VH-VL binders against b9lsn4. Designs and how they scored, part 3

Target 1, 153 residues: b9lsn4
Amino acid sequence: MTRVVAQGTFDLLHPGHVHYLEDAATYGDELHAIVARRTNVTHKPAPILCAEQRRDMVAALTAVDEAHLGHPEDVFVPIQRLDPDVIVLGFDQHHDEADIAAALAERGIDCRVERASGRDPRYEDELLSSGDIVDRILKQRGSDCDGAREGQR

## First folded at step 3 (VH-VL; framework fv_cosibelimab)

Design ca14
Fold by ESMFold2-Fast, scan of step 3:
Structure ca14 (fold): chain C 153 residues (1-153), chain A 124 residues (1-124), chain B 112 residues (1-112)
Amino acid sequence: as target 1 above (153 residues)
Amino acid sequence: EVQLVQSGAEVKKPGSSVKVSCKASGGTFSSYAISWVRQAPGQGLEWMGGIIPIFGTANYAQKFQGRVTITADESTSTAYMELSSLRSEDTAVYYCARVGRYDLWSGPYGMDVWGQGTLVTVSS
Amino acid sequence: NFMLTQPHSVSESPGKTVTISCTRSSGSIASNYVQWYQQRPGSAPTTVIYEDNQRPSGVPDRFSGSIDSSSNSASLTISGLKTEDEADYYCQSYDSSNHGVVFGGGTKLTVL
């Protein structure tokens, strides 16, 4: 059976995540998703949801056969354990698939590397990022929660 | 918490080479891309290339292919940019910058941490 | 092989709102994330907006980003202008077909 690995953070699932995983699944017979832990996110706010919850949500998607947590220090630990035939990169990667496959092979990971297709918004109000979803929540539901109750005693 | 610290200013003669270093501290280095961007006096930002240290393979802007070499040493969390066959028009401030990512396979989310810059002056 | 085009300069009075555009020459602006960087004289660039419209911690809420598919452009909007906002502003995206980072030409913001 052909085993495919996809990786991501998958905070606050949106259609872009679903498209990526559906596209990744077309490269083989079973899709395993690796969900990044908070320890790997330092350039922007940490994911809103804990890693276990994000893993469970990803595992529930039709395209995904199994979801796994990433390793805190070494992303290759779950990849080596899964021994995939194909790794599917995100659509925006800087490097060619062949170059990445060669670099992985030098580290003892010998598999094919493919790239997922991008997804354009299908309608004007479609949210395709976790940040956009958070912004929408703050605008529609946000309120100041400090001090008011003390005055009501 | 993550900082990028670059090597000091250099004065070089035409035809020589320069190698600028960029050391990361305070966070994960190997799985994030490091880009090199230069800025000539009074000019805009120009991307030269980048590397994801864990893959070891660099990617270069066409203008610099054949003259630039970008490398990384994961054991010291240091990236390097070497530019050869220097000309007066290579006089610029050279920046390293980390490309923010959630993981190895997600697309790049732009440059989130910048080095302080290294002035390279090419004069005879 | 696309270009990002910005106005060379923009100016506005303190307390007012200014918008800086960044137009993609080919392909959809929405195909790749857009970032905005602020560079004051003698300093390295710093990020004011990432992923089209997100603000890093420490960036004031008067900075915002948006995408307009009809004009194929991204915009940086700065409200409540302060003198310290005077800087060069650069947009940046990624070109998947050429595997490279693309910067806009930069916009000089003057607050007078």
Scores: ipSAE 0.022, ipTM 0.619, lowest interface PAE 7.1, mean pLDDT 82

Design ca15
Fold by ESMFold2-Fast, scan of step 3:
Structure ca15 (fold): chain C 153 residues (1-153), chain A 124 residues (1-124), chain B 112 residues (1-112)
Amino acid sequence: as target 1 above (153 residues)
Amino acid sequence: EVQLVQSGAEVKKPGSSVKVSCKASGGTFSSYAISWVRQAPGQGLEWMGGIIPIFGTANYAQKFQGRVTITADESTSTAYMELSSLRSEDTAVYYCARVGRYDFWTGPYGMDVWGQGTLVTVSS
Amino acid sequence: NFMLTQPHSVSESPGKTVTISCTRSSGSIASNYVQWYQQRPGSAPTTVIYEDNQRPSGVPDRFSGSIDSSSNSASLTISGLKTEDEADYYCQSYDSSNHGVVFGGGTKLTVL
């Protein structure tokens, strides 16, 4: 039995997240997703939704067998506990697969590192990032006085 | 371009705690990790800890584990380093530094922008 | 856990070339990038070399970095020495096993 781990913040689910998790699931028999807590995120704006809600939404996806919250102090704790055979990085993550594999091996985690395939929008208005969704909400529901919105009819 | 500005010098009594701030300007704060490095008078550079870039989880040097807490406030573009149970040996200049590149789970590679330093004097 | 060992001091005359070594005690020096920082008296450190051999904008090309796997060492070489190069120099790498930044002990460069 091959156990696969995918990781992300998964705020405001979009088709890019679904593609990532579906692609990750093809690498093994069992897919576990690790959902970052707010304390785990400093390089992006704080997630809009709480960690438990984001976990529950990810857990509901057909591709995901189980979803877990990240550890507040050490990202490796859930990974070591799960003891995966494969970790699948997101397409946009710029980290080298070999560097990640080496870091995991140093932590005693014997794991292959793969990268998910990218995905282009299937239609003109498809949003593939949480940031784009937030921007759309602010333009359509906020007090923006610029007049026209991008890509609107 | 990017500048790190630290809080002013502090004089503390043994057993107290100190919290040093590091405010980033001239760029997106959330795109970079911050490390804390200290230097005792006449001594070399000593890494205290930093924030794991992608997950925001702080990493601490073993020597400081349990006494140091590193946090960041995205809304104010400010990183903090709090050191508790101060001893005279903690007298040092404390620097914050921006990490220009990092591994996903292993942390920072190198520092490209440094704060001006904050002198913390612990005297009895 | 590993240490980075530098000579305590080096000295050389203006116009000459000096090399400062940084030796890793365990594991390969090539397994993690090495950076070099310059610290003049009363100032914060500044980066003169990053990722083994890269120069930041504004650093003169007389500063160069190299890795020698056979001696398990990194080196900072400064040619055409100027009095303004007088400073402490620190090498730095990353310990993936302990998830920590490691600094060398520092080298005092005197230009006489």
Scores: ipSAE 0.000, ipTM 0.477, lowest interface PAE 11.2, mean pLDDT 80

Design ca20
Fold by ESMFold2-Fast, scan of step 3:
Formats: C-alpha cells, structure tokens, sequence
Structure ca20 (fold): chain C 153 residues (1-153), chain A 124 residues (1-124), chain B 112 residues (1-112)
C-alpha cells in the first residue's frame, strides 16, 4: 500500500546504487525507480549507457518493483502519475528534504521525503561510483602506451 | 512552443533599482529553472543568477550577491530580476533564459529558450 | 571557480571549416556539459550545441561539438562556412562546486 520512489542516473551499476535502492525499499511496500534521461544529467559527463538499458538493469534488481524513464518536458510527470507516499533521496543528493516536500505539496502531492544512508567500502578496492569505474577503465585501457608504438591501440 | 517575453527598456538614475519581468507564453512554466544573464555594451555574457520557480529557491553569482533578487510568480508564469544600488556600469541588456530538462536531483542544464532582452540604461 | 577561455576572434573563407576552442582552467572539461550559443548583432543568443555535441532541431549539421580531454577543451566546428554564420560564439559550462553558470569570453567569427 505504501509506494516509494527513488531516482538516479544508474550508469554502470555499482554497490552504492544497490545499497540506495535496498535502503529506499525499506520505506514502503513497493519501490518504483525513476531513471534519468541523458538530457536530465548535469554536473557530470553524459551516461555511458542509454536510458532504456539503464532502466532495464535497474528493473532487474530484487529491491525494485518497477523502473520508469524520466520525462524530458516535466520532471514531475512520473512522480504525479505514481502518486508516491515517500520519495527517498540519495545520500549525496544536494536538495533539502523540506524544499522537495514543499515543491511536491504545491503540486498537490502529499508525500514524505527521506534520505538514504551512505555506505563505506566493504573491501579495499570496492568502487562505489560510476566516475571511479570510468577513471579505472581509462587508466587501464587508455591509449597512452609508450613501447607499443608499432601497432597503435 | 514556449516563448519568453520581457518587459520594456528602462532608464534609471544611479542609486535606484530596476525590476525586469520575464513572462512565459505558449507553454508550461513548471519545473523549469529561469536564469538571468546580462551583456554590457560590447562585452560578453555574464550570468547573474537563476531561480527554480516551483521551489522558490534562487542562486546568485558572487559578483551580484546582496544587490540582485530573483523571484517568480508561478500563477502568472512570470520571473523577475531586481537589481538595486544601480551604477553606470550596470548599463546592459538583461536576458532571461529557460533552463530546460531540470531534474529533481541535479542542477540546472543549458539554456534553450531566451527572452528578447531588456535594455537598462543607468545615467544621471 | 574556473574560467573558460576562447580565442577573441577567428576568420575563414566561405565554404571552409573553422574550429573555435573553449579551454577550462581547472578541473576536467568533461566533468560538466558544455553548450555553445550563437549571437548575431542586435539579437538574443540562440543555442547551436548542447550536451557537448548535440544539435537542437533546426541547426544545420554543419555545426558540431566535441570534447578533447588532452587539451582540457571543448570545440565548436563549423564546416561549409556561410556568410550567415558570422556572429559571436560563446561556450558555457556549469561549476558544480559553486553552483554557478560559467561563460567563455566569446569568439567573433568573421567570414571573409
């Protein structure tokens, strides 16, 4: 009966995403995830994977009951349609819970706004960000290979 | 199709204030951020600040902190930029611009719709 | 916190290709999206490139954007130059740390 909404980009799934969605699911009976489109992402480079693929990966997670794409014209359209009881923000998301709750109330959505807990690495080389994964790929697979000049990689 | 329509040109005395309006027409005002950008004669574009109308929250560039106030009235789909303590150096064309594809959990995006501009002249 | 640096002016003949650079002074150019705006005299700016390399509807495919991490810069490339391309061009990015929009200084493109 209690519907929870979580939102993110979810590019290159990592344990931090799984923790966020598992924590969000504890706030209610069903968890819906909204996956941001490429055009909804600022502050960082565009996602590597297309929105539909990211949505499908999120939908496959045990904690998620249904995954949806964000709306390009109006960020609140999926939220209004879902009519959630709780929205769970990610641990490091910048918006104040009270500001989000006030914006939702202006639109006739009476919804609690909660924030997920953070998670520490469980082992020495655990990567908890998509940016760290991309950086690792570039360092290990980058074309800056002196000594392999005969066949450019 | 959304159009941003700004108020008309103003001539102001030093030390006064000016309030420029920016009205959305032909489309939705909700969930978009509105930025204010100025351009002094022969100079480049300078960001002043922006507002997310549904939150009522405004951010300002450091240079204008304390002199600029950006507000919005969602019922009339109108954003406002008020600049106080005017100096001759504030003579510029002032633009509002819509920041599209704003999402709940990220900051503003690029500007896709621009107002026509409002010339503010500050002279004694 | 960072600056975007563009050349003050570039010029090229009709039919040729021109590239305008936009270099970020600190932090990676790739860490935030870059947009490009075209401004003709007496007019408001219009968007020619958004999200580093995307073209809005109505912008000719002669306009393209790219990011070069090795030079920490974004580039606007205009091929098949036409006289109507003569304008000022501005790059723009976002400073996440200071929650502010950053514009480049602008480049005057002359087609002659």
Amino acid sequence: as target 1 above (153 residues)
Amino acid sequence: EVQLVQSGAEVKKPGSSVKVSCKASGGTFSSYAISWVRQAPGQGLEWMGGIIPIFGTANYAQKFQGRVTITADESTSTAYMELSSLRSEDTAVYYCARVTYYDFWSGPYGMDVWGQGTLVTVSS
Amino acid sequence: NFMLTQPHSVSESPGKTVTISCTRSSGSIASNYVQWYQQRPGSAPTTVIYEDNQRPSGVPDRFSGSIDSSSNSASLTISGLKTEDEADYYCQSYDSSNHGVVFGGGTKLTVL
Scores: ipSAE 0.012, ipTM 0.547, lowest interface PAE 8.1, mean pLDDT 81

